# VHH binders against S-protein homolog 13 (SPH13), part 18

Target 1, 133 residues: S-protein homolog 13 (SPH13), of Arabidopsis thaliana (Mouse-ear cress) (q5xv33)
Amino acid sequence: GRLELKNEISGVASVRKAKLAVRCWSNEDDLGWNMLKPKQSRIWKFTTMNMWPFQKTEFRCQFRSGFGTTNEDVVTVFSVKDGFRKQCGVGGDECFWVAKRDGFYLRRIVKDGGGDSRKKYVDVLKSKWVWKW
Key: E = the ipSAE of ESMFold2; O = the ipSAE of OpenDDE; V2 = 0.75 times the mean of E and O plus 0.25 times the DockQ between their complexes.

## First folded at step 17 (VHH; framework vhh_nb_b201)

Design u3 (from r2 with Y100F W105Y Y107W; at its last look DockQ between E and O 0.52; V2 from the best seeds 0.00; counts 0 for: pae E 4.6 > 2, grease 26.3 > 24.2, SAP .798 > .668)
Fold by OpenDDE, look of step 17:
Structure u3 (fold): chain B 133 residues (1-133), chain A 122 residues (1-122)
Amino acid sequence: as target 1 above (133 residues)
Amino acid sequence: QVQLQESGGGLVQAGGSLRLSCAASGFTFDDYVMGWYRQAPGKEREFVAAISTGDYTYYADSVKGRFTISRDNAKNTVYLQMNSLKPEDTAVYYCAAIDFDFEGYTWTFDYWGQGTQVTVSS
């Protein structure tokens, strides 16, 4: 499995408030809590023992920021051979997760057929930061 | 100097309404989850409501449908509209600024107000 995450939390007075905590786990593995600094991107790789050929290993991740946690207790990341990024969306779009000040997003990289070298992306809000404690 | 100052408490009859305010100063208000807690005599302090980024609200089951939390970041103020008050709502109500500790990966209550008394008579 693969989780790609970018911390784009900005517009905060303190760098501390722009940090992001992430914990991913499966039935077999627990990666524990990790912190992403502002503007930092990170990829987590998970054990793929049950991924081949037809089995899916499900990983769950929890994201926390200074503003709250994801609406769902966990965000499900499906294990794919080539990583989560290539298996998202309709039409072959690539995706990865992005944290912003106002919530947690799935970023879709749109393949422009028009020859423009600039990769366009669309951010889809998946969860506002919520309080659950 | 960090300050959280609650106001709006008082005596009200059952079924009545109160609106609490918490004025914050001395810290970056909009970077915090703001919450209301209450403590009745002889009881532990309990969660009432919280408001996160994007104005998402969370309520204790005991106040759902009756209380509404809101915030005005421009005024550094969090509010608690309390409707349909019951005698069991009698307590000192506290405002809290809540942060996330990235070292311990847990929520921390960085700042508390002094509280405002709410008394609901039967």
Scores: ipSAE 0.326, ipTM 0.673, lowest interface PAE 1.2, mean pLDDT 85
Fold by ESMFold2, look of step 17:
Structure u3 (fold): chain B 133 residues (1-133), chain A 122 residues (1-122)
Amino acid sequence: as target 1 above (133 residues)
Amino acid sequence: QVQLQESGGGLVQAGGSLRLSCAASGFTFDDYVMGWYRQAPGKEREFVAAISTGDYTYYADSVKGRFTISRDNAKNTVYLQMNSLKPEDTAVYYCAAIDFDFEGYTWTFDYWGQGTQVTVSS
């Protein structure tokens, strides 16, 4: 499987405001806060089998932007549970999330007409940035 | 020199209205979440309202529907329109510039104003 978090924040007066802070966990391994610069991605590639002897895979993250946080404090961005994989698009083994100036999006991979080898995307708003204190 | 200067405070009867202004200089105003906080006598400073760099607004429950925050980036000014004022709104109101520190991963109150007194008589 594959998880990508991409920072596409743009249209801001200062490049400082285009940064994205991310803190993610996989199987309770907390990776701490990391910063994504504009147009940068964090990518995980992993085995997604949910059976012995394979480990179960779930990724959960927190997001901080110069405009706020996601509405849900902890967002599940990948899981083998509850049919989550189907929501990420065709195939279900790849999930792609994108931060933009106005919010946090799920980028679903779709194909142009049958047979076209080029990838197409649709972005679905999952949360506007909200201020928390 | 960085400055946040509040104005527009005063004495008003319950049910009345006031408009506070906060003029900013010496920093990149467009990059900050701007907020209003207040402190009543003998109480801790509390959140009132905030407006993001994208003009999204946030309010404390106690002021929702009565107060409106706005900003004018061309004038480096944030406003707080206060309607239907109540005696419990009596406080010193402070303007604040708030940012996220991407090196320390925490919210910071980079600048505060001097405050303006609002007094609401019963």
Scores: ipSAE 0.133, ipTM 0.508, lowest interface PAE 4.6, mean pLDDT 81
ESMFold2 (binder alone), look of step 17: mean pLDDT 82; pTM 0.827

Design u4 (from r2 with Y56E; at its last look DockQ between E and O 0.58; V2 from the best seeds 0.00; counts 0 for: pae E 7.2 > 2, SAP .704 > .668)
Fold by ESMFold2, look of step 17:
Parts: structure tokens; sequence; C-alpha cells
Structure u4 (fold): chain B 133 residues (1-133), chain A 122 residues (1-122)
């Protein structure tokens, strides 16, 4: 499987405001806080485990941006459950998330007319940035 | 130099109204969440209201329905309209600009005003 988190925050006056902080867990393993600069990605490639006792392969992340955080404090960004993988688009083994100025999006692979080697994407809003007090 | 200057405080009787203003300079106002905090004598500073860069507003439960925050980006000014004032609203009110602090991985207010006194008499 493949998981990509990309910072596409743009259209801001301050470079500081365009940074994205992310803290992720792989199952229960805390991977710590990491900073993504504009246009930077964090990519994980992994063997998907979907059989007992390995039915719980999961990535969860927290996000902090110059415009706030996500509605849910911790967002599941990959799970081996079929319902989750289908949300990531055709194939379901690659999940691609993007942060934009106005919020956090799932970039879903969709089909169109034409060739089988072409990939098209639609961005689905997961959460606007919100401030928590 | 960065400056936040509050004005509009004063003495008012319960049930009255005040409008606080905070004029900002020395930074890109449009890119900041602006907020109001207050500190009553003997109490900790507490959140009152905030307004995002997209004009979304947030209020403490104690002031919802009575206070309205707004911003005028052309004038680099944030306002707090305070209606139906109560004696428990008596405090020094501080204007603040919130920014993201990567070193602490938390939200912090980078800039604070000097405060303006609001006193609500019984």
Amino acid sequence: as target 1 above (133 residues)
Amino acid sequence: QVQLQESGGGLVQAGGSLRLSCAASGFTFDDYVMGWYRQAPGKEREFVAAISTGDETYYADSVKGRFTISRDNAKNTVYLQMNSLKPEDTAVYYCAAIDYDFEGWTYTFDYWGQGTQVTVSS
C-alpha cells in the first residue's frame, strides 16, 4: 500500500503560514511531529496486512496549519477496511491526502473516458480548518 | 513595529452596551485570526471571542448572544460589540492576534494589546 500526505497550502503572504505540521501513528506506533513545507509530501509505502491477527493496519494523523486544525483531532488516513479503501478511489491501495489553504482534502482516484493508464483525481473536502480554544 | 491598540472601554451600567476596537499595525492583518480575551481581578485570563481570516466567529459560552466580534480588513481593525452587559463582564479586555507556533506545536497568540478596562456597575 501507499499513503501520501501533501502540503498544497498556497496564496498566503507569509511562508510561516504555509507550513503544515503533522503527527502520525502507524497502528499504535507514534511517528512524532514532522513539518511539511509548501509542495512537500510525506509518503509511506508498506505491506498491507488484512488477515488475522493483522487486521488492524491503520494510519492516523493530527494536523496543524496556519489556519487551524481539522474538525476531528485525529484523522484516519489509511485503514485496511474495505469501506475505507474504497473511499481512496479505484484500486483502494493508494490513499492521497492534500492540505489546501481552506482545508484538508482526500484526493480520490476516479475513472474517466479514455485510456486505462490515465489517472484522474477529484478532491473531496474532509475538513475545513478550524480553530480550537 | 507591531502594535495592537485597544479602545472603547469604560464604565457602564448593567444592561448597557460598549463597543471595543483594536487597531493593528506592523503585520499582515488579513492573515491572522484576531481575538479578544479578558482578565477579571483575581481571575485567570479567559477567552471571549475570535474571528478567523474567513470571518468565521467563535465565542465563549458566557458571552454568546450578547457579544459580536467583527473585523474590517481595510482598516486593520477588529471590533467587539458588547450588549446586555453584566457585572461579571468587568475585566481588562485584551486584543490578540493568533498564530501557529511550530516550536510548541500549539496555537499561540504572537501579539497582544495593552488592554482596555471595562467596568459594569450594578
Scores: ipSAE 0.016, ipTM 0.391, lowest interface PAE 7.2, mean pLDDT 81
Fold by OpenDDE, look of step 17:
Structure u4 (fold): chain B 133 residues (1-133), chain A 122 residues (1-122)
Amino acid sequence: as target 1 above (133 residues)
Amino acid sequence: QVQLQESGGGLVQAGGSLRLSCAASGFTFDDYVMGWYRQAPGKEREFVAAISTGDETYYADSVKGRFTISRDNAKNTVYLQMNSLKPEDTAVYYCAAIDYDFEGWTYTFDYWGQGTQVTVSS
């Protein structure tokens, strides 16, 4: 499995508020909390533990920022041999997660057939930041 | 210098209404969850209401349906509209700017006001 995450939280006076914490876990493992600094990107690779037959290890991730946490639904990352790409939907687009000030996004990299060196992307809001009391 | 200044407290009869205000300065107001807490004599400070940076509101069960929290980012002010007040609402009400602790599921409070007294007579 694969989790790629970019912290794009900006416009905050305090750098502390722009930090992003992430914790991923499965039934077997808890990877603990990790911190992403502003503008930092990181890729986590997970080993698929249950491959028999063609089974997927499911990782769940929780994200926390100075603006809150993801909603009650944790982000699910499937540990598959071919990685995170299947979650991008149809078309073979590459995807990774992006945290912004106003929420948590899935960024889809659109493959331009036209040879344009500029990679276009679309951000899809997956979760607003919420506070749990 | 960070300041949270509460106002609007006072004496009111049961069933009455008050509107508290908290004027904030010295920090980026828009980036903070703002909240109200209260402390009655001999009791611990308790959560009353909070409003997120996305204007999501949260209330203690004891005040749901009676209190309304709101914020005006242009004025750096958070409000607490208190209706249908009860004697048990008597307390010092504190304004707070809430920070998120990344370590563990906990909230910390970066800043507190000095508090404003609310007294509800029977």
Scores: ipSAE 0.018, ipTM 0.313, lowest interface PAE 6.6, mean pLDDT 81
ESMFold2 (binder alone), look of step 17: mean pLDDT 81; pTM 0.827

Design u5 (from r2 with D31E Y100F; at its last look DockQ between E and O 0.54; V2 from the best seeds 0.00; counts 0 for: grease 26.6 > 24.2, SAP .778 > .668)
Fold by ESMFold2, look of step 18:
Order: structure tokens, then C-alpha cells, then sequence
Structure u5 (fold): chain B 133 residues (1-133), chain A 122 residues (1-122)
């Protein structure tokens, strides 16, 4: 599987406003707070394990921007659960999340009618930036 | 030079209304979360209300339903409409510009206004 987290915050006058703070953890590891620069991605590639007695693969994150936070403070950005993976797009093996100035989006890969291997995306708003001090 | 200037404070009877304004200059106003805070004599400054760049509003429990925060990005101004005022609302009210601090991983106050006095008579 593949998880990508990309900062596409743009259209801002201040360089600081284009930065994104992210704290992510998996079931067994907390990565702490990190900063994602404009246009920077964080990518995880992994083999999932979802059978007993093994721990299931999930990634959860918190987000902080100059525009606020996501409405739910802790966001599940990847899970091995079948319903979650299907939401990420065709095939369900790749999840792609994008932060923009106005909010946090799930980017889904959709089939292009053009007949080649080029991908097209649909961005689905998952949360506006809000303030919860 | 950055300036936040509050206005609209004064003396009012309990049950009355006031509208506070905070005019901003010297920074990109529409990129900031804006907030109102208040401080009564001998007490710490406390949160009242905030409005995000996307107009999401958030309120302290003590003012919900009575106060309304709004912003006008064309005028670089944030407002606090204060209805059904009570004596416990008596304080100096400050506006603030809020941003994220990537060194401490916390939200902090980049700018504060000078404050405007609100006094509510019993």
C-alpha cells in the first residue's frame, strides 16, 4: 500500500502561512511534530497486515496550519479496513491527502477516458480549517 | 508598522448591547485567525471568541448565544456584537491575530490590540 500526504497550501503572501505542521503515528510508532514545506510530500510505502494476532496497519495524524486545524483533531489517513481503502480511489491501495489554503482534501485517482495511462484526480473536501485554540 | 485598534467600548446597563470593532493595518489581515480576549481587573486574560480565515466561528461557553464574532476582509476589521450583557462581562476587551508557532508547535499571538473598556452596570 501507499500513503501520500502533500502540502499544496498556496495563494498566500507570507511564506510562513504556506507551512503545515503534521504529527502522525502508526499503531507502533509516534513520529512527533514535523513541518511540511509548500509542495512537499510525505510518502509511506508498506505491506499491510490485518490478520490475527498481528496489529493492523493504521496511520493517524493531527494537522496545524496558519489557517487552523481540521474539524476532527485526529484524522485517520490510512486503514486496512476494506471500507476505508475503497474511499481512497480505484483499486483502494493508494491514499493521497492534500492540504490547501481552504482545507484538507482526499485526492482520488479516477479513470481518464483519454485511453492512456495518465491519471486524473478528483479532490474531495474532508475538512475546512477551523480554530479550536 | 502593525496596528490593531479596538473601538466601541463604554458603559452600558445590564441587558444592553455593544458592538466592538478592531481595525487592522500593517499585515495581511485575511491570512490570520482573529480573536477577542478579555481581562477583568486582577484576573488573567481569557478567550471570548475567534473567527478563522474561512469564517468558522468559535466561542467561550460563557458567551455562546449572546456574542457574535464576524469579519470584513475588505475593511480589515473584526467585530464583536455583544448582546444581553451582564455585569460579569465587565473587562478590557482585546483583539488578537493568531498564528501557528513552528518552534513550539503551538498557536500563539502575533499581534494584540491596546484594548477597549466595557463596563456593565448591575
Amino acid sequence: as target 1 above (133 residues)
Amino acid sequence: QVQLQESGGGLVQAGGSLRLSCAASGFTFDEYVMGWYRQAPGKEREFVAAISTGDYTYYADSVKGRFTISRDNAKNTVYLQMNSLKPEDTAVYYCAAIDFDFEGWTYTFDYWGQGTQVTVSS
Scores: ipSAE 0.604, ipTM 0.816, lowest interface PAE 1.2, mean pLDDT 85
Fold by OpenDDE, look of step 18:
Structure u5 (fold): chain B 133 residues (1-133), chain A 122 residues (1-122)
Amino acid sequence: as target 1 above (133 residues)
Amino acid sequence: QVQLQESGGGLVQAGGSLRLSCAASGFTFDEYVMGWYRQAPGKEREFVAAISTGDYTYYADSVKGRFTISRDNAKNTVYLQMNSLKPEDTAVYYCAAIDFDFEGWTYTFDYWGQGTQVTVSS
């Protein structure tokens, strides 16, 4: 499995506000809290060898920034064998997570309509940053 | 110089409405959760409503359905629309800027306004 995350939080008065904390866990493993600095990207690779009957591992991830957390307490991420990126779009588009100042996004990697090898990104807002008691 | 200035308070009859405003200056407004608190005589200050940087709203149970919090980042202002006011809503209402600390999952109240009096008569 593969989880890719990019911190694109920018334009903040305090560097503290631009940091992104992530914690992912499964039924078997807790990866603990990890910090992404502004503009930092990170890829987590997961082994799915012990998963039965499917070669998929379900992880739940919690994201925290200086602006809050995602609306849902847990974001579910399914990891696919062989280091594949998350498939999310029509036609098998690859996706990864992006944190921005105004929210948490799923970024789709889509082929350019011109049929060439160029790719473009389409960001879909998954959650605004929320504050919860 | 940080300032939070509340306005819009006053005397209103039960069932009436008021709209409070809080004008902020001296800090990066759009990076803060903004909230309203109130304190009645002889009681502790209590949470009323808050709005996150992503416009997520949270309300005390006692005001749900009656109060609406909103913000205008372009004006550095947070609002509290209070409808169907009750005598028990009588209090000094305070505006607060709240900082979320994601490292400790804690909240700090960095700035407070001086408060505005709201009086609801029966």
Scores: ipSAE 0.590, ipTM 0.802, lowest interface PAE 0.8, mean pLDDT 87
ESMFold2, look of step 17: ipSAE 0.534; ipTM 0.760
ESMFold2 (binder alone), look of step 17: mean pLDDT 82; pTM 0.829
OpenDDE, look of step 17: ipSAE 0.572; ipTM 0.787
ESMFold2 (binder alone), look of step 18: mean pLDDT 82; pTM 0.830

Design u6 (from r2 with Y100F F102Y; at its last look DockQ between E and O 0.24; V2 from the best seeds 0.00; counts 0 for: pae O 8.9 > 2, grease 27.3 > 24.2, SAP .738 > .668)
Fold by ESMFold2, look of step 17:
Structure u6 (fold): chain B 133 residues (1-133), chain A 122 residues (1-122)
Amino acid sequence: as target 1 above (133 residues)
Amino acid sequence: QVQLQESGGGLVQAGGSLRLSCAASGFTFDDYVMGWYRQAPGKEREFVAAISTGDYTYYADSVKGRFTISRDNAKNTVYLQMNSLKPEDTAVYYCAAIDFDYEGWTYTFDYWGQGTQVTVSS
């Protein structure tokens, strides 16, 4: 599987405000807090079928931006469940998320027809940034 | 050295208006998220409104449509225009300067004002 988180926050007065703090973990691996600069991505590649025994893989993340956080404090950004796979788009093995100035989006892979060298996608709002402090 | 000075509180009848001001000095005002918080007796301090360095605004649901936050970076001042006041808005109102702490990975209230009392009568 493949998980990409991209920071597309732009249109702000200060580069400091365009940064995105992320903390992601899987079942027993906490990756800790990291900072994504504007236009920067983090990409994780992992197997969901080669894990012993066939474990249910889920990635969960917390986000902090210059505009606050997601409405749900902990967001599931990848899961092997079929319902979640369908949300990420065609194939369901790759999930692509983007942070924008106004909120956090799922970049859904939507490919029509066969034989395309590029994936096509649409951004679906997952959460506006909210202020909880 | 750092100073947040609130003003504009008082007694007002329900349905009335007040404008709170918070003048800041001793820090780089333009870099901070500025916020208003309130605390009624016997209750926890709660969020009212915040305004970012890019003038993006945030409101608690209970005040949306009635309160407006604004900032004037040239005067290092943040404002809270409070319209259609209700008795439940009665509280001490505090301004705060909020920054992101990259050591604790959270937002911190670096500075607080002393508070100004707002009392809304029936």
Scores: ipSAE 0.297, ipTM 0.627, lowest interface PAE 2.7, mean pLDDT 83
Fold by OpenDDE, look of step 17:
Structure u6 (fold): chain B 133 residues (1-133), chain A 122 residues (1-122)
Amino acid sequence: as target 1 above (133 residues)
Amino acid sequence: QVQLQESGGGLVQAGGSLRLSCAASGFTFDDYVMGWYRQAPGKEREFVAAISTGDYTYYADSVKGRFTISRDNAKNTVYLQMNSLKPEDTAVYYCAAIDFDYEGWTYTFDYWGQGTQVTVSS
């Protein structure tokens, strides 16, 4: 499995508020909380074959920011050979997660057939920040 | 300087309505979860309602269906519409701005208003 995450939270007076915490876990493992500073990107690689031999391991991830957390539908990362791409849907687009001030997004990198080095992307809102009391 | 100024409190008969306002200044309003608390005489301060930066709202069970919290970021103001008021709603109502600790998943209220008195008569 693969989790790529970018913290694009900006426009906050306090740097603390712009930090992003992430925790991923499965039934067997807890990867603990990790921190992304503003503008920081990180990739987490999950072992695909050793968690449950020859079985699909599901990791769930929770994201926390100064604005709250993702809603009850946590991000799911599957420990499969084909990695994160299945989350991008049909078309082979590359995807990664992006945290912004107004919510948590899936960024889809659209393959431009035109050979332009500029990769276009579309951000799809997956979760507004919610406050869990 | 940080300021939270509540207004809109007063005396109202049971079944009546009030609308509280909290005007904020001195901090980045948009970055904060805003909430209302209340404290009745001889009781501890209790949660009433909160609204996140994404406009998600949360209510105490005692006020669900009767109270509505909202915010206007352009005005740096949070509101509490109180309908169907009951004598047990009598309290000083406080506006608060929440500071979230991302590491510990804890929060405190960084800023409090001075409070506004709400009295509901039978």
Scores: ipSAE 0.013, ipTM 0.288, lowest interface PAE 8.9, mean pLDDT 80
ESMFold2 (binder alone), look of step 17: mean pLDDT 81; pTM 0.826

## First folded at step 18 (VHH; framework vhh_nb_b201)

Design v1 (from u5 with Y56H T106E; at its last look DockQ between E and O 0.74; V2 from the best seeds 0.00; counts 0 for: pae O 3.7 > 2, SAP .715 > .668)
Fold by ESMFold2, look of step 18:
Structure v1 (fold): chain B 133 residues (1-133), chain A 122 residues (1-122)
Amino acid sequence: as target 1 above (133 residues)
Amino acid sequence: QVQLQESGGGLVQAGGSLRLSCAASGFTFDEYVMGWYRQAPGKEREFVAAISTGDHTYYADSVKGRFTISRDNAKNTVYLQMNSLKPEDTAVYYCAAIDFDFEGWEYTFDYWGQGTQVTVSS
């Protein structure tokens, strides 16, 4: 499986406002807080086809921006569960998430229709940035 | 230079209303989460309400249903409408601009206002 988190926060007065803090973990590791710079991605690869007990069941993250947090403090960004896998697109083994100035999005890849051979995508809003304590 | 300037405080009878304003200058107001905090005599400063850059609001339990935070980005101003005031609402009210600190991985207060006194009589 493959998980990509991309920071596309833009249209801001300073580089500080375009940064994104992420903290992700699975059953076997906690990567701690990391900063994504504008236009930067983080990619994680993991085994989803191994027989139990060597597969990860969920990949969960927290997000912090200068505009606030996601409405759900801990967001599941990858899971082997059938309902979640379908949301990420064909096969459900690769998931792509994007942070923007106004919120956090799931990027679903759709096949080219009509004439351009490049892949297209649709960004689906999952959470606006909110403030919670 | 950065300024946060509160106004609208004063004396009011229990059950009354006040509207606080906080005018901001010297920073990009629409990129900040803005909050109201209060400090009663002899007590620690406590959270009252906050409003995100996308106008999502959040309130302390003690003020829910009575207080309303709002913002006007064209005027660089955040407001706190305080209704059904109680003597326990008596405090100095401060506005604050909140941002994320990537060195400590926590939200911090970049700027504080001077404070405005609210006194609610029985």
Scores: ipSAE 0.585, ipTM 0.802, lowest interface PAE 1.3, mean pLDDT 85
Fold by OpenDDE, look of step 18:
Structure v1 (fold): chain B 133 residues (1-133), chain A 122 residues (1-122)
Amino acid sequence: as target 1 above (133 residues)
Amino acid sequence: QVQLQESGGGLVQAGGSLRLSCAASGFTFDEYVMGWYRQAPGKEREFVAAISTGDHTYYADSVKGRFTISRDNAKNTVYLQMNSLKPEDTAVYYCAAIDFDFEGWEYTFDYWGQGTQVTVSS
């Protein structure tokens, strides 16, 4: 399995504020903390767990930014072994994660209804940034 | 030079109200979470309230419903409206700017004010 993440935190004068920290782990792997610079994309690969009859990878991630952390301490993500990106939408839409200044999003890649090869992005807010006190 | 200057503190009777202000300078104010902390004599500094860059507010349980934090980015100022004050609210109140320390992988306070005394008499 794999997780794709893009840091799109922008509109800040300080590069420091636009950084994204991420830690992902599964039952078998702990990838530790990693940093994504502004506009950086990264893919994490996880060991696939065989859950008969389906093969999937279950992993959890924690995200931290200069604007806070995800509302939940842990975000659970499921990935499919054979997919480059997470399948999330109706009709087999591909998804990946995007961090923005105002929150953490799941971005869907959908085909343009016009029948052309254009792809449209649909961002769904999954978590606003919050602070843990 | 970074500065956080608190004002508005003083002596008030129980049940009264105060409004604290914190004027900030020397940093990009609208990129920071701003917060209020307080420290009573002989006690540790404790969280009171915070407001994020998106105006999301957070409060300590002890002040919920009584205190309101707000910010004016145009004025680089954060406010703390304190209503229904109690003697146990007596403390030095500090303004803080909060950031994430990526080196330590934790949230930390970048800047602190000098504090303003709030005294609530019974």
Scores: ipSAE 0.048, ipTM 0.471, lowest interface PAE 3.7, mean pLDDT 82
ESMFold2 (binder alone), look of step 18: mean pLDDT 81; pTM 0.827

Design v2 (from u5 with Y56T Y58W T106E; at its last look DockQ between E and O 0.68; V2 from the best seeds 0.00; counts 0 for: pae O 4.5 > 2, SAP .728 > .668)
Fold by OpenDDE, look of step 18:
Structure v2 (fold): chain B 133 residues (1-133), chain A 122 residues (1-122)
Amino acid sequence: as target 1 above (133 residues)
Amino acid sequence: QVQLQESGGGLVQAGGSLRLSCAASGFTFDEYVMGWYRQAPGKEREFVAAISTGDTTWYADSVKGRFTISRDNAKNTVYLQMNSLKPEDTAVYYCAAIDFDFEGWEYTFDYWGQGTQVTVSS
């Protein structure tokens, strides 16, 4: 499985505000906390668990930024063994995660209906940044 | 120079209302989670309310439904509307700017105001 994450937190004077911390784990592995610098993209590779009859793996991730954390303590991500990116949309749209200043997004890569090789990005807000007390 | 200046406190009867304001300067206001805390005599400082950069709000259970936090980034000001006040709400109310410390993996308070007294009489 794969998890792709891009830090697009911008428009901040302090670099520390734009940092993104991520921790992902599965039943098999805990990757611990990792840091993404502003504008940095990372891909995590996970061991795919063979869940007969479907080859999918469940991952849980926690995200923290200078603006807060995701609303839920854990964000669940399902990955398919053969997929480079998460399939999340109707028609098999590819998706990856994006952190922005105002929240955490799932970005869909949508094919332009005009037959053009141009890819359109659609960002769906999954969680506003919240503060845990 | 960083400044947080609270205003709007005072004496009010039970059931009354007050609106606190906190004017911020010396830092990038819209990059911070802003919050209100209070400290009663002989008690520890306690969380009251907070508002994120995306206008998400949090409240202590004791003030839910009665207090409302809001912010105006154009004015660098955070507000606390306090309705249905109770004697137990009597305290010094402090404005705070909150950040996440990645080194310690915890939330920290970067800046504090001097506080404003709120007194609710029975």
Scores: ipSAE 0.037, ipTM 0.443, lowest interface PAE 4.5, mean pLDDT 82
Fold by ESMFold2, look of step 18:
Structure v2 (fold): chain B 133 residues (1-133), chain A 122 residues (1-122)
Amino acid sequence: as target 1 above (133 residues)
Amino acid sequence: QVQLQESGGGLVQAGGSLRLSCAASGFTFDEYVMGWYRQAPGKEREFVAAISTGDTTWYADSVKGRFTISRDNAKNTVYLQMNSLKPEDTAVYYCAAIDFDFEGWEYTFDYWGQGTQVTVSS
């Protein structure tokens, strides 16, 4: 499986406003706060474990931007559960998330196109940036 | 140079209303979460209300339903409409511009105003 978080925040007056802070967990491993620069991605590749003796794979993250946080402070960005995987697109083993100035999006990849230069994804808004204190 | 200037404070009878304004200059106002905070004598400064760049609002429980925050990005101004005022609302009210600090991994107050006194009498 594959999880990608990409920072596409743009159209801002200062470089600091285009940065994104992320803090992610996989099972019990907290990866700590990290910064994504504009256009930068964080990518995880893993074998999805859905059978004994393997553990279920789930990634959860927190996001902080100069525009606020997501509606849910802790967001599940990947899970092996069937209901979740289908949201990521065809196959369900690869999930792509994109932060933009106005919010946090799920990017669904469409693999059609026959090799031409047309874009092969659609972005679905999952949360506007909000403020939580 | 950055400036936040509050106005609209004053003396009001309990049950009355006031409208606070905070005029901003020297920064890109529409890229900041803006907030109102207040401090009564001998107490810590406390959160009152905030408004995001996308006009989503949040309120302290003590003011919810009575206060309304709003912003006008064309005028670089944030407002606090204060209705049904109580003596407990007596405080200096401060406007703040809030951003995320990527060195400390926390939201911080980049700019504060000078404050405006609100006094609510019995």
Scores: ipSAE 0.484, ipTM 0.731, lowest interface PAE 1.8, mean pLDDT 85
ESMFold2 (binder alone), look of step 18: mean pLDDT 81; pTM 0.822

